VHH binders against A disintegrin and metalloproteinase with thrombospondin motifs 9 (ADAMTS9). Designs and how they scored, part 7

Target 1, 201 residues: A disintegrin and metalloproteinase with thrombospondin motifs 9 (ADAMTS9), of Homo sapiens (Human) (q9p2n4r1735to1935)
Amino acid sequence: LPQNCKEVKRLKGASEDGEYFLMIRGKLLKIFCAGMHSDHPKEYVTLVHGDSENFSEVYGHRLHNPTECPYNGSRRDDCQCRKDYTAAGFSSFQKIRIDLTSMQIITTDLQFARTSEGHPVPFATAGDCYSAAKCPQGRFSINLYGTGLSLTESARWISQGNYAVSDIKKSPDGTRVVGKCGGYCGKCTPSSGTGLEVRVL
Short names: E, the ipSAE of ESMFold2; O, the ipSAE of OpenDDE; V2, 0.75 times the mean of E and O plus 0.25 times the DockQ between their complexes.

## First folded at step 1 (VHH)

Design d16 (framework vhh_6fv0_2; at its last look DockQ between E and O 0.57; V2 from the best seeds 0.00; counts 0 for: pae E 8.4 > 2)
Fold by OpenDDE, look of step 2:
Structure d16 (fold): chain B 201 residues (1-201), chain A 122 residues (1-122)
Amino acid sequence: as target 1 above (201 residues)
Amino acid sequence: QVQLQESGGGLVQPGGSLRLSCAASGFTFSSYGMYWVRQAPEKGLEWVSTISGSGGSTYYKDSVKGRFTVSRDNAKNTLYLQMNSLKPEDAAQYYCARDTLWFGESEYFDYRGQGTQVTVSS
């Protein structure tokens, strides 16, 4: 059985992009092979829950008073805020890139991502420039349920920026992660040291 | 390197006036919004005023509206805060700060100076 999309080409003579069953770490997983007409096809995982539960956001509103956290930290889009944060954006994901050698999600691959607002945001990433008062508004959501994959215990996030804060929650089985991240300005991204490593369930 | 230096603080009587200055260097001054913050004894950092890079937009804390005026001279790389009708509750260490922005892969952090002391007493 093929272990990657390149092997699919070699073993089956396949040249069409699509879903294939690959043997990954001893189990059969459905993997989307893209670029099968090329010598360097890429592996993607189709997210069952799609855009609704797989998204990354850099929140665009900034408080005039960067030292406060109004509304007990809850998001209010009708706030008296500055709306000039050009780095803001919202991206949702139908498929995510996976490196089957390292078993890491390549968060910066946006081939099957949709940016509905502003600038594209990498997978599993969030941020804002809302406040310096520990009031994060940026959000990300990961749902791997149904893919046969889960995040490992080593999957970690780092906070970057001024007054950066992160609140990240992971489900016990590692299939669900939600995070709130922000600062003035701040973001959270998967650690470069550990990456966004996944395991086969 | 980014440097900010506040000046103009001092002792004034209630109802008096002061003009604070902030000398900036080490960055393109006109490209950044600037703001003033203050910290009184036993109190946290408090936002006072913000001005856009061009100077076209200004924002104020409610308690200082009508009394304080923020301005800037981009040719001189200088930020100002005109404080009129000063009250005892305005007494604090005043800091100027560079606004923080994220643009693409570039990150611009806020910087503050050492501050200048404003004392209001009869």
Scores: ipSAE 0.161, ipTM 0.591, lowest interface PAE 2.0, mean pLDDT 91
Fold by ESMFold2-Fast, scan of step 1:
Formats: C-alpha cells, structure tokens, sequence
Structure d16 (fold): chain B 201 residues (1-201), chain A 122 residues (1-122)
C-alpha cells in the first residue's frame, strides 16, 4: 500500500490527480494527490464539509471609537465603523495541504482555497482591527469530520498584537475548532515553528 | 523611526480655548488615521477624537461634540485639536496617537512625546 503520493505514482503507475487510498500511521486514509504529472506530487486532505465550515477571516471594519465593544460584541452592518483595514480578507477551503512526514497542515498552501474578499487568509487564522477592547470579530472555522484526521491535543494558537484577544473552542475529539480573533490590529495563528499538527483518528 | 510631538497645552479658564498641535515624522502621514486621547489624574486613557488619513472623516467623544474640532495638514505632517468652551472635566494630559494599518501590529497608541498638559481652572 502506498504511503504518499510519490509512491502512488511509483508503485501503482498512477499519473492522474485525484483521490487515492494511502496507508498513513497504520490507517487507510483517502488523500488527494495533486501534480501527479510532475516529479513533485503534493498531498491534500479533502474537507467533507467544504468551504461553509472551513474558512479564515480578517474582519475589515474598524470602530471610530476603538475603546468600545458595542452591541455586546455582536457584529452589525450599521456599526459606527470605517471599512479601511488593508489586511482584510476572507478565504474558504475545499482541500488543505498535509505534510505526511511531520503530520502538519501547511496553513499557507492556498491551492484549493477561494478568496472571496480582500487578501488571502491562511487556514486556521483570523484577525481584525476592530477594537482595542476585548471584542474580537475575526473568525476561523475548521471542520475535519469525515477526513479520518483530528487536531492533536497539543494544537495551540498564539495571539499577536498589543491588544490581541482570541477565543478558541475545540471539540473533544479535535475534529472541530472555531476561533474568534482580533484586537487592534490583532490576529491569532497556529503556534509558530510547528504548523497545525494532526493525528489519525 | 516614528516620532510624534504634542504642543499647545496650557492653563485656561473655564469657557476658554486652546489649540493643540501634533508634529509627525518618520512615516507617510496621510496614509494613517490619527487619534487624540487624554489622561486625567488617576484615570485611564480616554479617547477624544479620530480623524481619517485624508481628513475627510472626523469622530468625537460625546462630551466634546460641538466644542472640539480635529483637523490635519498633510502637507505639514501636523494634526490639530481646536478646543473651545473648555470645562474643568477636560483637564488632562493630551496625546496624539497613530492608528494602525498592519495585520498583527502591536502599536495601537504610537505617542512618542510627553504629551501636552491642559489645565482648566480659574
């Protein structure tokens, strides 16, 4: 049984991009092999729940008074806001890159991402420039249900920015994570230097 | 190197006027929104006013609306706060602060000077 997309090409004679069954850490998983026409095929995990539950956002609205958290922290179109944050963006993901050697998601690989607003935002990342109060508006959502993978218990996020705040919730099995991040002009990203580590369920 | 230097504070009687200035250097001034913030003795920092990079949009704390006017001269890299009908509650150290434009930037309040003291008393 092949253990990566290069072995799919070498051992099975496959040359087409597509879903293949790989033996990963003792489990048979379905992995999308891209670039099979080349000598450097890449492994991606197809997200069963797709882009509605796998997205990253840097929220673009900025309060005129950044010391407040109006509407009890709820997002409103009629806020007293500027819409001028240059880092704003929204990316949604159909597939995410996996490094099968390190078992890490490569959050900056956007080959199967769609950026529908502003600038591309890496997987598992959110931020804003909305408020200096504890009032995060940026959001990310991860849903790995049906992939055979979950985040490890050690998966962590760091908040970056002087007034950065993050509120991150992880399901008990590690397949779901939702984050709210922000805080003038704050963001949260997976811990630096390790990427987003996954395990086989 | 970003530098902000406030001036124009002083002692004024209730009902009087002062004009504060903030000289900016080390960055493209017109690309940044600016704030006036103040700190009274034994109080935290309080937002007073916001002005957009172009100067086309201005916003004020409710208690200063109609009395204070923020403006800027982008050719001179200078921010102003015209303060009319000053009240004792307006007495504070006043700082100008640069708004942020960068994702993850940790400097929300970029005031480099000592601020400028405004005292309102008879």
Amino acid sequence: as target 1 above (201 residues)
Amino acid sequence: QVQLQESGGGLVQPGGSLRLSCAASGFTFSSYGMYWVRQAPEKGLEWVSTISGSGGSTYYKDSVKGRFTVSRDNAKNTLYLQMNSLKPEDAAQYYCARDTLWFGESEYFDYRGQGTQVTVSS
Scores: ipSAE 0.006, ipTM 0.306, lowest interface PAE 12.6, mean pLDDT 85
Fold by ESMFold2, look of step 2:
Structure d16 (fold): chain B 201 residues (1-201), chain A 122 residues (1-122)
Amino acid sequence: as target 1 above (201 residues)
Amino acid sequence: QVQLQESGGGLVQPGGSLRLSCAASGFTFSSYGMYWVRQAPEKGLEWVSTISGSGGSTYYKDSVKGRFTVSRDNAKNTLYLQMNSLKPEDAAQYYCARDTLWFGESEYFDYRGQGTQVTVSS
């Protein structure tokens, strides 16, 4: 069985984008091959739970009073805040790109993402400029359940920025991660030192 | 090298008025919203007022609404706080502070001046 999308072309004579079974680390994995008309096809994983459970957000509202964390950190439409954070955006994902040599998610590939508001936001990142009082509002969500992949325990997030704070929760099986990230201004991203590594279940 | 310098504090009787100024330098003043914050003895830092970079939007702590007015003169790089009907509970060290924006830096994006003391006689 092919071990990447380029081998699907070579071994099976396939030239159409679509789902193919590949042999990855000794196990079968369903991979969406994109760009099959070219010499540079790319490997993607289709997210079974889709856009509603796989998204990244940089929240656009900022408190009038940046020294407080109102509503016990809950987001409210009637907040004393203004929508003026120029880096704001919201992206959701139907598929994510994977580098099968390194087993790393390529978080900046947005080919199968939809940006419904503001700027595109890479997979597994979140941020805001809401409050200096440890009140993160930006959210990301990862749900790999049903894909045949899980995140390894090496996947780490870092916080960047002034008053940056993150609250990241990982499931024991590595298929779910949710994060709340922000600052004044701040964000969280996967560590460049560890990347966002996955393993085949 | 961001610099903020407050002035205009002093001793005032209850019900009196005072106008604070904040001279800004070392950055593009009109690109940033600004805050007034204060610190009374035995208290933490308290937000007082916010003004947008253009000056078109202003916001106030509830206890000072109607008594304090924030303004700015972007041509003079100066932020103001007009304080009327002063009360003993308004006595504090007042600071102007720059509204933060994402800059990708690790140090002190929330610049604050040296402060100016407002004292209200009971």
Scores: ipSAE 0.012, ipTM 0.429, lowest interface PAE 8.4, mean pLDDT 87
ESMFold2 (binder alone), look of step 2: mean pLDDT 79; pTM 0.800

Design d2 (framework vhh_7nfr_2)
Fold by ESMFold2-Fast, scan of step 1:
Structure d2 (fold): chain B 201 residues (1-201), chain A 125 residues (1-125)
Amino acid sequence: as target 1 above (201 residues)
Amino acid sequence: QVQLQESGGGLVQPGGSLRLSCAASGFTFSDYAMSWVRQAPGEGREWVSSISGSGGSTYYADSVKGRFTIARDNVKNTLYLLMDSLKSDDTAVYYCAADLGSYYEWSSPDEYDYWGQGTQVTVSS
């Protein structure tokens, strides 16, 4: 059984992009092979819950008063906010890139991402310039349910930036992760930089 | 099947107190933040208070800060709103709300997935 998209091409003579079953760490997983007409096909995981539950946001509303935050934990579109934060953006994901050798999601591969607002935001990343410390407004959502994969216990996030904070919740099985990240121009990213380690369920 | 059921509303004199409850079922209650949202007669929805899944973080609207306390019992799957020093402008239907797609504490009131039936609070002499 092929173990990666290059082996699908060489062992089965496949040349078309599409879903293929690969033997990964002793399990059959459905993997989308892209670039099959080239010498360097790439592996992607199709997200069953799609872009409604797989997204990354850098929230663009910057507080005029940096000591204030929306007291409800909710957003205040009626607040007096600066709208000049150029790193603001919202990206949603139908498929995410996986490195089958390291078993890491490559968070910066945006081939199957849709950026509906502002600048592209990597997978599993969020931030803002809206809130003071303890009131992060940027959010990310990960839902790997139905993919055969989950995040490992080693999957961690770091907070970066001035007064940065993060509030990250993981489901017991590691298939669902939601993060609220920010501070006064803060963000959270996976601790390994561009990688997020997964395991086969 | 997600269900939220409020109780504890009623008629109370100005300066009085009420305790609202919301019984939650159909989801892992302790994993999700919860909110109270109110709607006064003829007005839009106004967010009142929020609590994180663990209960470690609480948030309040300026209009209720210092008078209301949000709490939860994760063993009983119940959300509470303890209302002190009630004023006539607190008169509203109070709803408990949840967003299970993303933690509701970063969702706007328009993004909440689930709402209870509401419980009427009337503050009048």
Scores: ipSAE 0.000, ipTM 0.126, lowest interface PAE 14.2, mean pLDDT 80

Design d3 (framework vhh_6fv0_2)
Fold by ESMFold2-Fast, scan of step 1:
Parts: structure tokens; C-alpha cells; sequence
Structure d3 (fold): chain B 201 residues (1-201), chain A 124 residues (1-124)
């Protein structure tokens, strides 16, 4: 049985991009093979819940005159804010790249991401420049339910930036993660840089 | 319906301590950020402290930082505020409050989701 998209081409004679069943770590998983007309196709995991549950945000609002964390840590419709943070963006994900050798999601592969606002934001990343210390406003959402994969217990995030904090909740089975990240100007990213380790359910 | 019940207030001398509690019901407590806000006579509501839904992040008004500690017990649906080195300026009705939505959504904070309050008086 094929173990990657290159073997799908070799063993099954397939040359079209699409969903294929691969034997991964002893289990049969549905993987999207892209670039099947080339000699180096790439593996992607299709995300069922798309735009609403798989997204990354760098919050665009910045306070004029911050003194402390306003609005009790939450967003406000009456915010006295500028929308001028140059790194702001919102990306949602239909598919995410997986490295089948390392079993890591490659968070910076945005081939199947849609950026609806500002700059592209990598998977599992969030940030802001709200200009209020310890008041994170950026958010990310991960939902791997239905993929046959989950994040490992070792999945970690690092916070970077002035007065940066992250508040990240992972479901017990690792299929669902939500994070709120930021600070004065801050972000959170996976601790392994570009990768998040997954396991087969 | 969201219900919040504060307790633990009272009269203390300057430099004293009090521990406030807030019993929450009617919502999934562990899914929401919680706040302590206070209102002194003839003043508006004043934010005091925030704790994230997981308890992983805490924030404080500058004037109480180092003296107050917010914590939560998600298994008991209870929010706490440990107040040390109390000053006359800390005298107020203290309320716990729930965010009007999920901490991870673009929700507007809503102080109307608060309890009846517990009175803190600091005087000799």
C-alpha cells in the first residue's frame, strides 16, 4: 500500500491531484496529494470545518493611549483604536501540509490557505499589537476532527514580544486547539518553529 | 441564565486581608474569562482583575498589582480574589463578571453579566 503521494504515482499510476488513501504509521488515512503531475508531489490534510474552525489571526486594532489591559481582556465594539498594525492578517485553512517522515504539520505552507484580511498568517499562529500589556487579542483555531490525526501531548507554543502572553486550550484527544495570543505587541507560534507534531488516532 | 454569587466581603482595617469568592452557574464556567470589577460610591465601575478561561493568564489594575491575586477552580465553578494589604481606596462593592461570549471569539465584554456584589469596607 502507498505510504506517500510519490508512491501513489508509482504503485497506482495516478497522476491527478486529489484525495488518496495512504498507509501511515500502520493506519489508513485520507491524504490530499498535490502536484501529482510533478516528480515531487506534496501531502496535505483536508480540514472538514474550514473557515470557521481552522484560522489564524494577527489582530489589527491598536489602542491610541494604552495604560493597562482595558475591556477586561476582551474585545470591545467601543474600542478607541487604530486599524494600522502593519502585520495584521487573517488566514483560514482548507488543507494543511503534513511531513509524513517527521509527522509534523508544516504551519508555513499556505498553499490551501485563504487570506481574507491583511497579511497571510501561518497555521497555529496568532498575535497582536493592541498596545495594552498582557492583553492578548489575536486568536487561532485548530480542528483536526475527522482527519484521523491529533496533536501530540508534546505540542507547545512560545510567546514572543513585549508583555506577550498566550492562553491555549487543547482538547484531551488533541483534535481541537484554540489560542489567544498577543500582548503590548506579541505573538505565539509553535515551539518547534514551523512544525506541530501529530499522531495517528 | 447566567448566575453569579459573590461572598467574602466585610470590614477590615488598613493593611488587612480578605478573600472574595464568586460561585458561578448557568454556563460552562471553564470556557469563559472572568473578571473582578468594583464600584466605590459616586464612581463608575472600575476593572480590577481578569483571569483567562484556563487560568493561564492573569491581569491586574496597576494600583492592586502585587497586593491582589485572582484565581479560579474550574472543578468547583468558583472564582477567587485574594486581597492583601488593603487600602482605604480599595473600599467598594466588588462584583465578579462573565464575558458575554467565549474568550476565543470576538466577543464584547459585558459587565451586566455580574452578580449582586459583596461589600468591602476599609477603615480604622
Amino acid sequence: as target 1 above (201 residues)
Amino acid sequence: QVQLQESGGGLVQPGGSLRLSCAASGFTFSSYAMYWVRQAPEKGLEWVSTISWSGGSTYYKDSVKGRFTVSRDNAKNTLYLQMNSLKPEDAAQYYCAKDSGSYYLEDTSEYDYRGQGTQVTVSS
Scores: ipSAE 0.000, ipTM 0.125, lowest interface PAE 15.3, mean pLDDT 82

Design d4 (framework vhh_7ubx_2)
Fold by ESMFold2-Fast, scan of step 1:
Structure d4 (fold): chain B 201 residues (1-201), chain A 124 residues (1-124)
Amino acid sequence: as target 1 above (201 residues)
Amino acid sequence: QVQLVESGGGLVQPGGSLRLSCAASGFTFSSYDMTWVRQAPGKGPEWIATITSGGSTMRDDSTKGRFTISRDNAKNTLYLQMTSLKPEDTALYYCATDLSYGEWYTSESSYDYRGPGTQVTVSS
């Protein structure tokens, strides 16, 4: 049984992009192989819940003076705000890249992402320039249900930036994560070393 | 006044190497994440690599074996070392930073800035 997309090419003679069953950590898992006409095809996980539950946002509204949490921390799209935060963006994901050697999601691979607003935002990343007062408004959503994979307990995020804050909630089985991140201005990204590690269910 | 200026692009043959530089001024360079982005004619921008203020790197897997991002905080300069260049690497390369990290009360702290770019053409 092949263990990666390169072995699918070698052992099965396959040359077309598509879903293939791979033996990963002793389990049979469905992996999308892309670039199968090249020397080094890439492994992707198709997200069953798609882009409605797999997205990353850098929130675009900036308060004129956000030194305190406004409106009890509530998100305000209609505020006396500057509209000049050009880092704003929204990306949604149908498939995500996986490194089968490290069992880590490669969050910056946007091959199967759609950026519907502003700048591309990597998977599992969020940020804002909304408030310095512990009111993160940027958001990300991860739903791995149905993929045969879950995040490990070691999966962690780092808050970066001035007054950066993150509020991240992970389901007990590791298949669902929702994050709110931001600052003045700030973001959260998966930590280096542990990154966004997954395991086979 | 924030400024980012790329250099080091040019015409190179397939299999060749180039080192791109991005000179930054007008902000505290060492405090900001820095990113390399490329855009080929008629295509959208493609994220290449980011190096955090702490020195950690995030790279697109398709180029991480050939491209290395680094920074020199003493020189306020960001680098992209490119090896084994392919025709598909032909694009305008620019550096970018999210200036949201830093001094709140200045206009610079709130903007995403990009340089004008440096053209890389891989052709024989």
Scores: ipSAE 0.000, ipTM 0.114, lowest interface PAE 13.6, mean pLDDT 80

Design d5 (framework vhh_8ghr_2)
Fold by ESMFold2-Fast, scan of step 1:
Structure d5 (fold): chain B 201 residues (1-201), chain A 126 residues (1-126)
Amino acid sequence: as target 1 above (201 residues)
Amino acid sequence: EVQLVESGGGLVQPGGSLRLSCAASGFTFSSYYAIGWVRRAPGKGEELVARISGSGGSTSYADSVKGRFTISADISKNTAYLQMNSLRVEDTAVYYCARDLGYSEWDSSGYYFDYWGQGTLVTVSS
């Protein structure tokens, strides 16, 4: 059985982008092979729960008084806010890029992302310029259920930026992670930079 | 420890010029905050005269100083400057450098200064 999309192309003579079964770390996984007409096809994981539970946000609202955390930290459209944060954006993901050699999700590959607001935001990333209090509003959501993959115990996030704060919740099996990140102005990203470590279930 | 240290104040005649410097330590200038110059004349309230983003890009000025004062930042030296030209007697004040968390390029009315320098006196008198 092929172990990557380049082997699918060579061993099966396949030239069409699509779903293929690959033997990865001793288990059979369904992987989307893209760029199969090129010399360098790329591996993507199709997300069963799609864009509703796989998204990244840089929240665009900025409090007039950044020392506050109004509404007990709850997000409201009627906040006393400027809506002027130029780095704001929202990206949702149908498929995510995987590096089968390192077993890392490449969070900056947006080939199968849709940016519905503002600027593209990498997978597993969130931020805002909302408040200098501990009041993060930017959100990311990861749901790998049904993919045959989960995040490893070593998957971590770092907070960066002025008054940066993060509140990240990971399921025990590593298939589900939700994060709230932000500051004035802050963000959180995977600690490995552009990668996020996965294992085969 | 965050510190801002002003220098360059002094006595100058009307029409003269001074350049104030604000040396920052304990943090690095970045796009996450701004540096402001706030003055207080004896017996009067505080006036925000100029702001610059920590990245050195965006600037704003009070109407009372537009065209006469220029704010700038040297990111490599972690220092902000206020060049004051065509000075008037009414510019006499203690000038403070402050770090601004509330700066927005779209709304110059909001500011929240979390760290202040010690102040430097500027006296414009013949």
Scores: ipSAE 0.000, ipTM 0.132, lowest interface PAE 14.0, mean pLDDT 84

Design d6 (framework vhh_vobarilizumab_d1)
Fold by ESMFold2-Fast, scan of step 1:
Structure d6 (fold): chain B 201 residues (1-201), chain A 123 residues (1-123)
Amino acid sequence: as target 1 above (201 residues)
Amino acid sequence: EVQLVESGGGLVQPGGSLRLSCAASGSIFSIYAMAWYRQAPGKGRELVAGIYSGGSTSYADSVKGRFTISRDNAKNTLYLQMNSLRPEDTAVYYCAAEGPYSGSYWDTEYDYWGQGTLVTVSS
């Protein structure tokens, strides 16, 4: 059986983008092969629970006067907000890119992401740009259930920013992760050493 | 928005003392980290001393033991007590505030600066 999308093209003579069964780490796994008419097809995992449970948010309601409103971390619509913030965004994911050699999700590949607000936000990333220290407002959601993959035990996140905090909850089987991240334009991202490494269930 | 106004600079002889003040406008000044920077002629700005919202302090090696940074949150005022002044301390001294968005991952340019106050140490 083919072990990657390039082998699907070479061994099966396939030239159409679509779902193919690949032998990955001793298991049969359904992978979406994109760019099959090129010399460099790419592997993606289709998310069974789709964009409703696979999303990344940077909540970017920067205040005009950050010293007065809302210091307590509440989201308020009566505070005067700046219109010059550019990092805010919301991206949802139908498919995510996987590197089959490293078994890591390439969080910055947004080919099958929809950015419905602001700037694109990578998979498994959240943050804010809001005037409340240690009051995270951004959120991300990961649901790999039904994909045949789970996050490894070593999957972890780092907080970035002087006032950043995170609250990240991972299911025991590694298929579900929910994060809340932020604090004065802080963010959470997968750690640089382990990234978003996955294993075959 | 924070406005910073420095005062207390002047001419002093070597070995003398000066106290700089930085008045800040704002209702929640106490959440800001504050710092004193200086710039001598022909050189870039360098950090002299910093103080965090909780009161912990840091100093450049060249001023440790001679300078003391402090803040009065009730008066929204930052101070730099400069003792045993040397000719090499001659510089324009700037008050700076690390606003709530300073040090953010997305936007690190949210710093407030005063106009500067000149300190000249000479005989």
Scores: ipSAE 0.013, ipTM 0.316, lowest interface PAE 7.8, mean pLDDT 81

Design d7 (framework vhh_7nfr_2)
Fold by ESMFold2-Fast, scan of step 1:
Structure d7 (fold): chain B 201 residues (1-201), chain A 123 residues (1-123)
Amino acid sequence: as target 1 above (201 residues)
Amino acid sequence: QVQLQESGGGLVQPGGSLRLSCAASGRTFSDYAMSWVRQAPGEGREWVSSISWSGGSTYYADSVKGRFTIARDNVKNTLYLLMDSLKSDDTAVYYCAADEGLYYSSPSEYDYWGQGTQVTVSS
């Protein structure tokens, strides 16, 4: 059984992008091979729950009550609010890039991401601006259920910003993570920057 | 470019009140988000409060929330910090700062600073 997309191309003579079964760390996993027409195919994990449960947001609008937490204000969508925060955006993910050697998700590979608002936001990242201090408004959602992968126990996030807070909840098996990040003007990102370590279930 | 000048500091007893002012001159004051930052003797700079260019959004450090109120008067080009229920821990030099930036960042990253006004809370 092939162990990466280059071996799929070499051992099975495959030249089309698509889903292939690879032997990864002793387990058979379904991996999307992209760039199969080239000598440098890339591995992606197709997210069973897709865009609706795999997204990253940097929220850049003023809350209706931005001076108090927790969250007794609501989002404002009809104001003449400043919208020049360059990191504001919303990205959703159908597939995420995996490095099979290090077993890390490459959070900055947005090849199968759709940015529906503002600027692209990496996987597993969220933040805000124009919120109250310690009152995170940005959200990210990770759902790896059905992929054969989960986040390791070492997966952690770093808060960035003067009064940033991260409120991150992981399912016991590590397949589902929901984060709220931000506060005043802040964000959270995986602690290793662009990498988020996974294990085979 | 904005020039900032603080005033209103002084000696006050615990539980007392002070009103700090920051007069802005130069470019249009209403184009800037404004902040108060303090520095206690031997300590680093600590962000206290911020107000948006419009005055519609205000933000406070946990240590001052409920006791301090930030306000601005765009006609007078003046920023205020109304300080109630003062504690000895509030003793510091208070600086006003203006932010041209796209977001409100660390005190070290603000664009324009005043010279500071001393607040001493002591018996």
Scores: ipSAE 0.000, ipTM 0.171, lowest interface PAE 13.6, mean pLDDT 80

Design d8 (framework vhh_6fv0_2)
Fold by ESMFold2-Fast, scan of step 1:
Structure d8 (fold): chain B 201 residues (1-201), chain A 125 residues (1-125)
Amino acid sequence: as target 1 above (201 residues)
Amino acid sequence: QVQLQESGGGLVQPGGSLRLSCAASGFTFDDYAMYWVRQAPEKGLEWVSTISSSGSTIYYKDSVKGRFTVSRDNAKNTLYLQMNSLKPEDAAQYYCARETGYYDFSSGSYEFDYRGQGTQVTVSS
């Protein structure tokens, strides 16, 4: 049984991009193979819950009164907010790239991402610039349910920036993660060198 | 048009004091956090202090804590930096800057959409 998209091409003579069953760590998983007409096909995981539950945001709306957390920590969408934050953006994901050797999600591969506002934001990343350090407003959402994969216990995030804070909630089975990141001009990203580790469920 | 105009720089002896001012125009001053940043000859831009839009939250670079005090007068659209116990290492062009919301992790500094032309601070031997 093929273990990666290059083996699908070699062993099955497949030349079309599409979903294929691969044997990954003793389990049969459905993997999207892209670039099958080239010598360097790439593996992607199709997200069953798609764009609505797999997104990354750097909050670009400057508040008129940033000295307090709006609505006791709730995001304000009704303010006269500015959109002049240079790193602001919103990206949603239909598929995410996986490195089958390390079993890590490559968060910076945006091949199947759609950026609907501002600048592209990597998977599992969020941030803002907000003067109340306890009130992160940037959001990310991960939903791997139905993919056969979940995040490991070692999946971690690093907060960066002056008095940056993060509030990250992970489901017990590791298939669902929601994060709020930011504070006073900050963001959270998966830790460098490990990225987002996944395991076969 | 957004404009920031610094003043108050000059020559002082080590241990002396200066008060810098920044006059802001062309935007709603009390909507923005403001920064003081500096650049010494042949060195990169260095963040010095941040003050929130209301003035209630203030941050300082570690090397200036206890010596520098940032403040603002929103009714006058003016930002201030009181510098006491000046050291030779403090000699630089000082700029006020409007918060952009972007933090540059590689330099450890915030990115700025607008800054003034600066005011020179020289600390004599």
Scores: ipSAE 0.000, ipTM 0.184, lowest interface PAE 11.6, mean pLDDT 80

Design d9 (framework vhh_vobarilizumab_d1)
Fold by ESMFold2-Fast, scan of step 1:
Structure d9 (fold): chain B 201 residues (1-201), chain A 119 residues (1-119)
Amino acid sequence: as target 1 above (201 residues)
Amino acid sequence: EVQLVESGGGLVQPGGSLRLSCAASGFTFSSYAMAWYRQAPGKGRELVAGITSGGSTSYADSVKGRFTISRDNAKNTLYLQMNSLRPEDTAVYYCAARYYDSSGYTEYWGQGTLVTVSS
């Protein structure tokens, strides 16, 4: 069985983008091969739960008065807010890029992302400029269930920014992660930079 | 000196009501966001209800519809009206005051008041 998309081209004579079964680290996984008409096809993982459970948000509302933030950190949809944060955006993901050599998701590959609001936001990233310390409003959601992959136990996020806070919840099997990130003005990103390590289940 | 002094706790039967008060002194009460937290035996502190300087409220899912937080800035007092009390509401209830801006974060805590819901 082929081990990457280049081998799919070589062994099966395939030249069309699409889903193919690859033998990855001793397991048979369904991988989307893109750029199959070129000599450098790329591997992507199709997300079973799609964009409803795989998204990244930089929240665009900024409180005029920081002390108007609810103590529980809940979002105010109709707040007296400035909607002027230019880094705001919402990206949702149907497929994510995987580097099969390093076994990392490449969070900045947005080829199969849809940005429905503002600026593109990388996978597994969230933030805000809510102007309220310890009141994070940005969200990201990761759901790898059904892909045959999970995040490794070493997956971590770092908070950056003025009074930034992150609240990251990871399922025991590593297939599901939900994050709330931000604060006064902040973000959270994977501690490994642009790559998230995965393993086969 | 900053003080937050809770009162109004006690023993009440399931289905009963209590009103907690928190008297604040030593800081500009009206500028601070205020909250009620609780801690049951053997558990960590959890947020029950919060109210902003402007009066917007938030509640834990377990108390929504039963508890009401309010404030009286003229009296420097925070209140928690607790209705339809349940045995699982048994805890020490703490008053908290929070102020923050771009330059800093300030947080004050009261000493707590015990609420016991039992037959």
Scores: ipSAE 0.080, ipTM 0.474, lowest interface PAE 5.1, mean pLDDT 87

